VH-VL binders against q9c950r261to396. Designs and how they scored, part 30

Target 1, 136 residues: q9c950r261to396
Amino acid sequence: VPTFEDVKEVTIRRSKLAKWLMEPFFEELIVGCFVRVGIGRSKSGPIYRLCWVKNVDATDPDKTYKLENKTTHKYLNVVWGNETSAARWQMAMISDGHPLEEEYRQWIREVERTNGRMPTKQDISEKKEAIQRTNS
Short names: E, the ipSAE of ESMFold2; O, the ipSAE of OpenDDE; V2, 0.75 times the mean of E and O plus 0.25 times the DockQ between their complexes.

## First folded at step 16 (VH-VL; framework fv_ixekizumab)

Design z2 (at its last look DockQ between E and O 0.87; V2 from the best seeds 0.81)
Fold by OpenDDE, look of step 16:
Structure z2 (fold): chain C 136 residues (1-136), chain A 122 residues (1-122), chain B 112 residues (1-112)
Amino acid sequence: as target 1 above (136 residues)
Amino acid sequence: QVQLVQSGAEVKKPGSSVKVSCKASGGTFSNYAIHWVRQAPGQGLEWMGIIIPYFGTAYYNQRFKGRVTITADESTSTAYMELSSLRSEDTAVYYCARGGEWLDTYYYMDVWGQGTLVTVSS
Amino acid sequence: DIVMTQTPLSLSVTPGQPASISCRSSQSLLYEWGKTYLHWYLQKPGQSPQLLIYEVSNRASGVPDRFSGSGSGTDFTLKISRVEAEDVGVYYCMQSIDYPYTFGQGTKLEIK
C-alpha cells in the first residue's frame, strides 16, 4: 500500500494541470497521478475526494470549459475505488491544495472495499521520476 | 433523454416515515448525482439533500435535523429519500432531480422527476 | 446558510414586453476556480421545475434566446426580452456554492 507521503508526491494540483495542459507529455504523465476532485462545499469548507487518474478524455472537442483562463476540452477520467468505473471530471474542479491524510485513508478504504487496484511502490517511483523530469 | 420517474402519492400519519423512490432511465446512473427538493403547498423550493452514488456519499440540509436519509441503488438506477418522524409541515411535493449530465456538473439540476405528493395528516 | 433574495416577488407583463428579475445572494457565489454557482429555474403551473439558466448566463437545452442571465458576485439578473404566454410561472434563482443549496423566494410572472 502506498504511503500518504507517496500519494502526496504524485498528487497534481489544479495550477499544475493548467500549466501542463498543452504540453505534449501531459496526457501520458497525468496517468497514474492523483487529483483531489471537488464534490461540494459545506460550512466546514471544501469537500474533496482523492482519486486516481486513469486517463485524459479529449474525445469531444466541442465540450470546452475554462481552466485558469485557458480554454480546454480535456477532461480527466478519474477512479475512486475500482477501475471498472471511472468518472469524467473537469480539471477546473480539481483542488489546488495538497491532499489530506483523511482523504488518503478514505481512498485506501474504498480501494480495499471494492477490491480495486492499489498502485505499487514501483508505480509510484516511476511516476515521481517522470514528474521530476518535467521540473514539477 | 434521461427521465426520472418517482413513486406515487403517499398519505401518512404524524410520527411515521415515508420513502419515496426515483428511478432514472435513459442514461448511466453512476454518471450523475441525485438531488431531492420539496415544495410545500403554495410555497417555494427547499433543497433537502444530494447523493453522489459514484462516491457513495450523501449530504443533507441540516434543517431536517437528521430526519432525511438518501440512498441509491445503482443496480436498479433508483434513488430513495426517506423522511422520518413526519409532521404536518412535511406535507409537500417531493422532487428528485438529476445533478447535471455528468457527475462534474452535479451543482445544477437539469432533469426533474414528476414529483411525489406526501400528505401528513391525523 | 446563504440567503437568496429575489425582486420582485411578482410581476405582470404585457405579452411582447420585456421582464427582469433580480437575485441577490448574501455572499459571493464565485468560487476559487472561476465558476459562479448561480442558476435559474422556471416552474410552470402544475409542472415540475425546469432548468432555465446555469452558471449565471448559460441557457439550458431548449431554452429560447429570449432568456438571458447576467451578473457577478452577489447580484444577478434574469431577463426576458419578449415575454410570451408560455413564460408564465414562478422563477427561482438558486445558489449551489455551499451546502445546503438555497433558492430565492420565487418570482411569479403573470400575463396582463
Scores: ipSAE 0.841, ipTM 0.941, lowest interface PAE 0.7, mean pLDDT 95
Fold by ESMFold2, look of step 16:
Structure z2 (fold): chain C 136 residues (1-136), chain A 122 residues (1-122), chain B 112 residues (1-112)
Amino acid sequence: as target 1 above (136 residues)
Amino acid sequence: QVQLVQSGAEVKKPGSSVKVSCKASGGTFSNYAIHWVRQAPGQGLEWMGIIIPYFGTAYYNQRFKGRVTITADESTSTAYMELSSLRSEDTAVYYCARGGEWLDTYYYMDVWGQGTLVTVSS
Amino acid sequence: DIVMTQTPLSLSVTPGQPASISCRSSQSLLYEWGKTYLHWYLQKPGQSPQLLIYEVSNRASGVPDRFSGSGSGTDFTLKISRVEAEDVGVYYCMQSIDYPYTFGQGTKLEIK
């Protein structure tokens, strides 16, 4: 079972998505990582869910949006709980902050509730290494 | 073509509760955000809350002080809004509305139900 | 809660003439750099509301190009370049940057 620190190290912020958007390695790198999707804003601040990235969807070239200083038609299909159910998300609605431990525990509980799959320790190790190479 | 069909009009007494249904067709219900909005006679629109079934969460306008409960049943593609401790001021048309075509545009209301009149007598 | 204020509250317009409706929010609706959470709806007599404009200036499907939206921050405008009889109804702006979402008071558009 991956720890909060394991997941935190492979959680990709919006600014990194924007930085890597046009790189040939983009999809390979971010699939299998985590992102924080924004689902609203309350008086106590923005509300996020920590989700696992299943794949990149770029199938509709007319569905464009602004991602920081760029325009894109790439979307993330993300998983909350069971991997048989995914949601398409624009990257502009991804947090640029770091995950919270409560968000990680919410993700763990939802995976358990739905009998979903988690990344293996090997999966995370490979993503951590890939992120480190890209950041260096 | 997404459509939202709501349950029929209701007449209620003060102090009772009402549960309005909103059945969705023509899409993937788990990818919908469903809002509830009401309109008292001759008045404007008032947002009551949202449910995001994919994440299993609902958020409410605190003006209703815990009297509103919004739920969803994915197996029947139906959302529900229950308003308890009814008062005469709760007489209104209650609308459900779906967010944008995809869940990441949950924050505006693209498709609206036909409305359900709830009349609280006395 | 964010207060949305519409001006005017009613308009009476001769067909073919322009109309303009203002909406002001009590705080900025800009979030995530360029995304602004301001939308417009039309409720025709006896009907449910319908989406006209989302995110300030994007027309919903089937909305004619004589409708346009503009503005930024706290000040927004809906314009109808040439009013037609079918445009009769009540226009509402709405913010969705913060829960609870809030609507303006509505602007009733009538034909002279």
Scores: ipSAE 0.733, ipTM 0.912, lowest interface PAE 1.3, mean pLDDT 91
ESMFold2 (binder alone), look of step 16: mean pLDDT 91; pTM 0.944

Design z3 (at its last look DockQ between E and O 0.83; V2 from the best seeds 0.00; counts 0 for: pae E 2.6 > 2)
Fold by OpenDDE, look of step 16:
Structure z3 (fold): chain C 136 residues (1-136), chain A 122 residues (1-122), chain B 112 residues (1-112)
Amino acid sequence: as target 1 above (136 residues)
Amino acid sequence: QVQLVQSGAEVKKPGSSVKVSCKASGGTFSNYAIHWVRQAPGQGLEWMGIIIPYFGTAYYNQRFKGRVTITADESTSTAYMELSSLRSEDTAVYYCARGGEWLDSYYYMDVWGQGTLVTVSS
Amino acid sequence: DIVMTQTPLSLSVTPGQPASISCRSSQSLLYEWGKTYLHWYLQKPGQSPQLLIYEVSNRASGVPDRFSGSGSGTDFTLKISRVEAEDVGVYYCMQSIEYPYTFGQGTKLEIK
């Protein structure tokens, strides 16, 4: 099971998504990363789910939205639990903050509950290295 | 093409509970959220809560003080709203509504059920 | 809770004439990632509500271009360029920037 620190290191913030959006390496790099998807806001603050990124969905060029003043038709297919059921999500609704440990625990429980795939230590290491190569 | 079909009208006594169902057809249930909104006779719309089955969570209007329970059965593509400790003021038409075409558009209601009248009277 | 205030609460319009409904929120509906969470619904007599406009200015599927939404921050407007008989009903604005979602009081549109 990846540690919270492992997950934090490969969690991509909204601002970084916007920065990488048009880069040729983006669609490949983002796979296997984590994002915090916004699912609402309460009086106490925003509510996020920590999700694993399955792939970028750019199959509908006519469905555009704004991401940090950039127009895009790229969406993330994210996974909470088991990748047999992925959800499409606008990158604009991804958190620009760091994941919380509670969100990590919640994700772990869901993956276990649904018998989902846990990233291996090697998966995390490789992703971390890939991020480091492109992170400037 | 998505439709929401709700259960039939209910007549309840004060203090009892009512459970309204909302069956979705024509789409993938897990791809959207379900809202519950009620409307008392001659009054406006009141948001009761939302369930996001994909994330296994529901959020409620605290004005109901814990009397509302929203659940979902993905196997039957059906959402439920249970309101307990009914009082006469709970007499209303209860609507379920889909939260957008996709999950990331959970925050507006683009498809509505036909409504379920719940009458609470002694 | 965020309070949504509509004006007017009722209006009577001659067919073919324009109509305008205002919606004001007690706090900004602009979120940090640039979305403004204000939507408009129409409930025709004896029917369920239906979505008209989402995110301030986007017309829902099947909504005629006679309907338009505008505004920002806390002040929003729904306009009907040429009111038709089928436009009769109660219009609601709604915020969804935070739970609980809240509706305006509703604006009843009638035909003269």
Scores: ipSAE 0.919, ipTM 0.961, lowest interface PAE 0.5, mean pLDDT 96
Fold by ESMFold2, look of step 16:
Structure z3 (fold): chain C 136 residues (1-136), chain A 122 residues (1-122), chain B 112 residues (1-112)
Amino acid sequence: as target 1 above (136 residues)
Amino acid sequence: QVQLVQSGAEVKKPGSSVKVSCKASGGTFSNYAIHWVRQAPGQGLEWMGIIIPYFGTAYYNQRFKGRVTITADESTSTAYMELSSLRSEDTAVYYCARGGEWLDSYYYMDVWGQGTLVTVSS
Amino acid sequence: DIVMTQTPLSLSVTPGQPASISCRSSQSLLYEWGKTYLHWYLQKPGQSPQLLIYEVSNRASGVPDRFSGSGSGTDFTLKISRVEAEDVGVYYCMQSIEYPYTFGQGTKLEIK
């Protein structure tokens, strides 16, 4: 079971998504990483869910939106609990902040509740290395 | 294209509860947020809450503190709003409404149900 | 909660003439480097509300281009360049930057 720190290190921020979205390695890099999906805002601040990236959907070039200072038609398909619940999101809905321990605990609970699959520590270690090489 | 069909009108006594259903057809139910909005006769719109079935989480307008429960049943593509401890002031048309067709637009309502009149009368 | 204030609350317009509806929020509706969470709905007599404008200025599908939205921060305007009979109803602005979502009081548009 990956720790909060393991997951934190492979959680991709919106600014990094925007930076990498035009790179040929984009899809290969971010699939299997985590993102914080925005699901609203309260008086205490934004509300996020920590989700596992399943794939990138770019199949409709007419479905465009603004991501920071760029325009794109790439969407993220993510999983919250089990893999049967994939959902598509604009990258504009992804947080530019780091995950919270409570968000990690909610993700663990949802995976357990749904008998879902989670990445192994080895899966995360491989993604961590890929991210580090890309940042160098 | 998604269609929202609500349960029929109800007449209730003060102190009872009502549960309004909202069945979605078309699209993937769990990938869309469902909002509940009410409108008293001759009055404006009042947002009651939202559920995102994918996350199973509901958020409520605190004005209804503890009296509203919003749920979703993914197997039947149906959302529910239950309002308890009914008062005459709760007489209204209750609407369900859906966020955008892509989950990235959950925060405005682009498809509305036909409305359900709930009359609270002694 | 964010208070949404519409002016005027009632508007009577000669067919073919322009109309303008103001909406003011108690807090900024701009999310950093992104969207402004202000939307307009129209409720025609005897009907459910329908989305008219989303994110300040984007017309919903099927909405005529005589409808336009503008504004920023806390001040927003819905304009109808030439009012037609089908435009009668109550117009509501709504913010969705923060729970709970809140509507303006509504502006009734009538034909003179």
Scores: ipSAE 0.507, ipTM 0.848, lowest interface PAE 2.6, mean pLDDT 89
ESMFold2 (binder alone), look of step 16: mean pLDDT 91; pTM 0.945

Design z4 (at its last look DockQ between E and O 0.86; V2 from the best seeds 0.82)
Fold by ESMFold2, look of step 17:
Structure z4 (fold): chain C 136 residues (1-136), chain A 122 residues (1-122), chain B 112 residues (1-112)
Amino acid sequence: as target 1 above (136 residues)
Amino acid sequence: QVQLVQSGAEVKKPGSSVKVSCKASGGTFSNYAIHWVRQAPGQGLEWMGIIIPYFGTAYYNQRFKGRVTITADESTSTAYMELSSLRSEDTAVYYCARGGEWLDSYYYMDVWGQGTLVTVSS
Amino acid sequence: DIVMTQTPLSLSVTPGQPASISCRSSQSLLWEYGKTYLHWYLQKPGQSPQLLIYEVSNRASGVPDRFSGSGSGTDFTLKISRVEAEDVGVYYCMQSIDYPYTFGQGTKLEIK
C-alpha cells in the first residue's frame, strides 16, 4: 500500500502537464501518476480530489481549451476509486499544488469502497525515476 | 436526448419537509453534476446546491442553514432535493439542472427540469 | 457571497433593434490560466430557464448567432444584434467561480 509521501512524489502539477503536453512521451509518462482534480471553490479555497490518471483522451479535436500558454484538445481520464469508471477532465482544472494528507485518505477510502487498484511501491519508484529523468 | 423530469407539485404545512425528485433520461448519470435552483413567485433565481455523484459529494448554499439535503441514486438516474422545516417563504418553483455534457463542465447548467411548485401554507 | 448586479433591470426594444445587458460581479470571475466563470440564462414566460452563453462568450447548442457575450474580470455584456419576438423573457447572469453560485437580479426584455 503506498504511503502519502509515495503518492505525493508522483502527483503531477498543472505546470508540469503544460510543460510536457507536446512531448512524444507525454501519455506514457503521466498514465499511472496522480493529479488533484478541482471540483469547485468554497469560501475556504479550492476543493480538490486526488485522482489516478488512467489515460489521455484526445478523440474530439473540436473540444479545445487553453492550458496555460498552450491550446490543446487532450483530456485526462482520471479515476476516483475503481479504474473501470473514469471521469474526463481538462488539465486546466488540475491543481498546481501538492496534495493534502486528507485528500490522500479520501482516495484510500474510495479505492477500498470500490475495490479499486492501487499502485505498488515498485510502480511508484519507477514513476519517480521517470519523472526525475524528464525534469533534467 | 438528455431530459430531466421532476416530480409533481406539492402543498405542505409549515414545519414539514418536502423531497423533490429529478429523473435524468439519456447519457451516463454518474458523469453528471446536478444543481438545484429555486424561484419564489415574482422573484429571481436562487442556487441551492450541487451534487457530484462521481465523487459522492454535495455542496450547499449556507443560507439554508443545513435544511437542504441533496442526494442521488445512480441505479435509477435520479437526484433528490429535500428541504426540511418548511416556512411560508419556501413557497417556490424548484428546478433541477444538469451541468455540462462532461463532468469537468459541472459549473454551468445546460439542461433544466420542468420545475416543481412547492406551496407552503397553513 | 459574490454579488451579481445587472443593468438595466428592464428593457423595451423595438423589433429588429439591438439590445445590450450589463452584468457586474463584486469579485473577479477569472480563474487562474484564463477560465472565466460567467454564464447567461434566458427564462421565457412560463418556462424553465435555459442556457444561452457559458464561460462569457460560448453560445449553447441551438442558440442563434444574434446572441453574443463579452467581458472580463468583473464586467460582462450580453448583446442581441437584432431582437425578435421570441427573445422576450428575463435574462440572468450567473457566476460559478465560488460556492454558493449566485445570479444577477434579472433583466426583463419586452417588445415595444
Scores: ipSAE 0.779, ipTM 0.916, lowest interface PAE 1.0, mean pLDDT 91
Fold by OpenDDE, look of step 16:
Order: structure tokens, then sequence, then C-alpha cells
Structure z4 (fold): chain C 136 residues (1-136), chain A 122 residues (1-122), chain B 112 residues (1-112)
């Protein structure tokens, strides 16, 4: 099971998504990363779910939205528990903050409950390295 | 193409509970949220809560003080709203509504059920 | 809770004439990532509410271009360029930036 620290290091914030959006490596790099998807706000603040990114969905060029100051038709297919059921999500609604440990715990519980795929240490390591190469 | 069909009218006594169903057809149930909204006779709309089955979570209007329970059965594409400790003021038409075509549009209601009248009287 | 205030609460319009409904929120409905969570619904007599406008200015499917939405922050407007008989009903604005979602009081539109 990946640690919270592991997940934090491969969690991509909205601002980074916007930055990488048009890069040729984006669609490949984002796979296997994590994002915090917004599902509302309460009196206690924004509510997010930490999700695993399955792939980028750019199959509908006519469905565009604004991400920061850019227009895009790229969506993320994200996974909460089991990848047999993925959800489409606008990158604009991805958090620009760091994941919370509680969100990590929720994700772990859901993956276990649904017998979902848990990223291996090697998966995380490879993703970390890939991200580092991009940032260099 | 998505339709929401709700259960029939209910007549209840004060203090009892009512459970209204909302069956979705024509789409993938897990791709959207379900809202519950009620409307007392001659009054406006009141949001009761939302369930997001994909994330296994529901959020409620705290004005109901815990009397509302929203559940979902993905196997039957049906959402439920149970209201307990009924009082006369709960007499209203109860609507379920889809929260957008996709989950990322959970925050507006683009498809509505036909409504379920719940009458609470002694 | 966010309070939504509509004005007017009722209006009578001659067919073919324009109509305008205002909606104010007690706090900004703009999220940091640029979306504004203000929507309009129409409930025709004896029917369920139906989505009219989402996110301030986007017409829902099947909504004629006579309807338009505008505004920002806390002030929003729904306009009907040429009111028709089928436009009779109660219009509601709704915020969805915070739970609980809240509606305006509703504006009853009648034909003269």
Amino acid sequence: as target 1 above (136 residues)
Amino acid sequence: QVQLVQSGAEVKKPGSSVKVSCKASGGTFSNYAIHWVRQAPGQGLEWMGIIIPYFGTAYYNQRFKGRVTITADESTSTAYMELSSLRSEDTAVYYCARGGEWLDSYYYMDVWGQGTLVTVSS
Amino acid sequence: DIVMTQTPLSLSVTPGQPASISCRSSQSLLWEYGKTYLHWYLQKPGQSPQLLIYEVSNRASGVPDRFSGSGSGTDFTLKISRVEAEDVGVYYCMQSIDYPYTFGQGTKLEIK
C-alpha cells in the first residue's frame, strides 16, 4: 500500500495541470497520478475526493471549458475505488491544494472495499521519477 | 433521454416515516448525482440533500436536523429519500433530480422526476 | 446559508414584450477556478421544475434563445426577449456553490 507521502508526491494540483495541459507528455504523464476532485462545499470548506487518474479523455473536441486562462476539451477519467468504474472530471474542478491524510485514508478504504487496484511501490517510484524529469 | 420516475403519493400520520423512491432510466446511474427537493403547497423550492453514489456520500440540508436519509441502489438505479418524524409541515411534493449529465456537473439539476406528494395529517 | 433574493416576486407581461428577473446572493457565487454557481429554473403550472439556465448564462437543452442569463459575483439577471404564453410559470434562481443549495423565493410570470 502506498504511503500518504507517496501519494502526496504524485498528486497533481490544478495549476500544474494547466501548465502541462498542452505539453506532448501530458496525457501519458498524468496517468497513474492522483488528483483532488471537488464535489462541493460545506460550512467547513471545500470537499474533495482523492482519485487516481486513469487517463485523459479528449474524445469530444466540441465540449470545451476553461482551465485557468486556457480553453480545453481534455477531461480526466478518474477512479475512486475500482477502475472498472471511472468518472469524467473537468480539470478546472481539481484542487490546487495538497491532499489531506483523511482523503488518503478514504481512498484506501474505498480501494480495499471495491477490490480495486492499488498502485505498487514501483508504480509510485516510476511516476515520481517521471514527474521529476518534467520539472527539471 | 434520462428519466426519473418516482414512487406514488403517500399519506402518513405525524411521527411516522416516509420513503420515496426515484428510479433512473436511460443513462448510467453512477455518472451523476441525485438531488432531493421539496415544495410545500403554494411555496417555493427547498433543497433537501444530494447523494453521489460514485463516491458513496450524501450531504444534507441541516435544517432537517437529521430527519432525512438519502440512499442509492446502483444495481437498480434507484435513489431513495426517507424522511422521519413527519409533521404536518412536511406535507409537500418531493422531487428527485439528476445532478448534471456527468458527475463533474453534479451542481445543477437538468432532469427532474415527476414529483411525489406526501401528505401528513392526523 | 446563502440567501437568494429575487425581484420582482411577480410580474405580468404582455405577449411579445420583454421580461427581466433579478437574483441577488448574500455572498459571491464565484469559485476560485472561475465557475459561477448560479442557475435558473422554470416551473410551469402543474409541472416539475425544469432547468433553464446553468452557470449564469448557458441555456439548457431545448431552451429557446429568447432566454438569456447574465451577471457575476452576487448580482444576476434572467431576461426573456419576447415573452410567450408558454413562458408562464414560476422562475427560480439557485446557488450551488455551498451546501445547502438554496433557491430564490420564485418569480411568478403571468400573461396580461
Scores: ipSAE 0.897, ipTM 0.956, lowest interface PAE 0.6, mean pLDDT 96
ESMFold2, look of step 16: ipSAE 0.752; ipTM 0.916
ESMFold2 (binder alone), look of step 16: mean pLDDT 91; pTM 0.946
ESMFold2 (binder alone), look of step 17: mean pLDDT 91; pTM 0.944
OpenDDE, look of step 17: ipSAE 0.817; ipTM 0.936
ESMFold2, look of step 18: ipSAE 0.720; ipTM 0.903
ESMFold2 (binder alone), look of step 18: mean pLDDT 90; pTM 0.943
OpenDDE, look of step 18: ipSAE 0.896; ipTM 0.956

Design z5 (at its last look DockQ between E and O 0.93; V2 from the best seeds 0.83)
Fold by OpenDDE, look of step 16:
Structure z5 (fold): chain C 136 residues (1-136), chain A 122 residues (1-122), chain B 112 residues (1-112)
Amino acid sequence: as target 1 above (136 residues)
Amino acid sequence: QVQLVQSGAEVKKPGSSVKVSCKASGGTFSNYAIHWVRQAPGQGLEWMGIIIPYFGTAYYNQRFKGRVTITADESTSTAYMELSSLRSEDTAVYYCARGGEWLDSYYYMDVWGQGTLVTVSS
Amino acid sequence: DIVMTQTPLSLSVTPGQPASISCRSSQSLLYEWGKTWLHWYLQKPGQSPQLLIYEVSNRASGVPDRFSGSGSGTDFTLKISRVEAEDVGVYYCMQSIDYPYTFGQGTKLEIK
């Protein structure tokens, strides 16, 4: 099981997504990373779920949205639990903050509950190295 | 093409509970959230809560003080809203509504059920 | 909770004439990522509410272009360029930036 620190190192913030959006390496690099997807806001603050990025969905160029003053038709297919069920998400709704330990724990529980795939230490290591190569 | 079909009208006594169902068809249930909104006779709309089945979580209007329970059965594409400790003021039409075409558009309601009248009377 | 205030609460319009409804929120509906979560619904007599405008200015599917939404921050407006008989009903603005979602009081539109 990847540690919280492992996950934090490969969690990509919204601002970084916006920065990498048009880079040729983006779609490949983002796979296997984590993002915090917004699912609402309460009096206690924004509510996020920590999710694993399955792939970039750019299959509909006519469906665009703004990501930090950039127009894009790229969405993330993210996974919370088991990748047999992925959800499409606008990158604009991704947190620009760091993941919380509670969010990590929630993700772990869900992956276990649904018999989902846990990234290996090797997976995390490789992703971390890949991110570093882009001078993140 | 997505439709939400709700259960039929209910007549309940004060203190009892009611459970309204909302069956979705024509789409992938896990791709959207379900909202519950009620409307008392001659009154405006009141948001009760939301369930996001994909994330297995629900959020409620705290004005209901814990009397509302929203659940979802993905196998039947059905959402439920249970309201307990009913009182006369709970008499209303209860609506379920889809929160967008995709999960990332959970924040507006683009498809509504036909409504379920719940009457609470002695 | 965010309070949504609509004005007017009722209006009677001659067919073909324009109509305008205002909606104010007690706090900004602009999210940090630039989206403003203000929406408009129409509930025609005896029907369920239906989405009219989402995110301030986007018309929902099937909504005629005589409907338009505008505004920012805390002040929003729904306009109907030429009111028709089928536009009769109660209009609601709604914020969705915070749980709980809250609606305006509703504006009843009638035809003269």
Scores: ipSAE 0.904, ipTM 0.957, lowest interface PAE 0.6, mean pLDDT 96
Fold by ESMFold2, look of step 16:
Structure z5 (fold): chain C 136 residues (1-136), chain A 122 residues (1-122), chain B 112 residues (1-112)
Amino acid sequence: as target 1 above (136 residues)
Amino acid sequence: QVQLVQSGAEVKKPGSSVKVSCKASGGTFSNYAIHWVRQAPGQGLEWMGIIIPYFGTAYYNQRFKGRVTITADESTSTAYMELSSLRSEDTAVYYCARGGEWLDSYYYMDVWGQGTLVTVSS
Amino acid sequence: DIVMTQTPLSLSVTPGQPASISCRSSQSLLYEWGKTWLHWYLQKPGQSPQLLIYEVSNRASGVPDRFSGSGSGTDFTLKISRVEAEDVGVYYCMQSIDYPYTFGQGTKLEIK
């Protein structure tokens, strides 16, 4: 079972998504990573859910939006709990901060509740290496 | 093509509770955000809260949190709003509304139900 | 809570003439994501509200191009270039940057 630190190391921030958006390796790198999707803002600040990236959806070229200094029609299909249903999310609404341990525990509970799938520790190790190589 | 159909009008006494249903037809219900908005006679619109079934979460206008409960049943594609400890000032039309076509457009209300009149009188 | 203030609260317009409705928020509606979450709704007599404009200036599906929205920060405007009889109703602005979402008081548009 991946630990919070394992997941944290493969959680991609909005600024990194924007940086890598146009690279030919973008989808291969991002699929299998985690992102924090924004689902509103309360008195104490933005509210996030930690989600697992299933794939990149670019099938509707007319659905464009601004991601930092760029315009894109790429969306993330993210999974909360069970992989049978994904939510499509614009990357502009991904957090630029680090995940919280409570967000990780919420994710674990939802995967358990829905009998969902998790990445293996090997999967995470491979993603960590890919991210580190790309950052160098 | 998406439609929201609400339960019928109700007449209630002060201190009781009401539960309004909102059945969605069309689309994938778990990918919708459902809002509740009320309108007292001759008054404007007041947002009560939202449920995001995919994430299993609901957020309330703090004016109502102690008295309002918003739930969803994916198997029947139905959202519910229950308002307890009714007062005469709760007399209003209660609307449900879906966010945009995709869940990442949860933050505005695209499709509206027909409204449910709840009358609270002694 | 973010307070939304509309002006005027009512207006009477001759068919074919323009109309303009202002909406001011008590704080900026520009979020860190570069989005401005200000929306406009119309409630025609006896009907449920309907979405007109989302994110300041985007017309909802089926909304005629005589409706336009503009503004930034805290000041926003809805314009109707040529008012028609079917435009009668109450217009509301709404912010969705923070929970709870809040509406303006409404602007009743009438035909004279």
Scores: ipSAE 0.696, ipTM 0.903, lowest interface PAE 1.5, mean pLDDT 91
ESMFold2 (binder alone), look of step 16: mean pLDDT 90; pTM 0.938

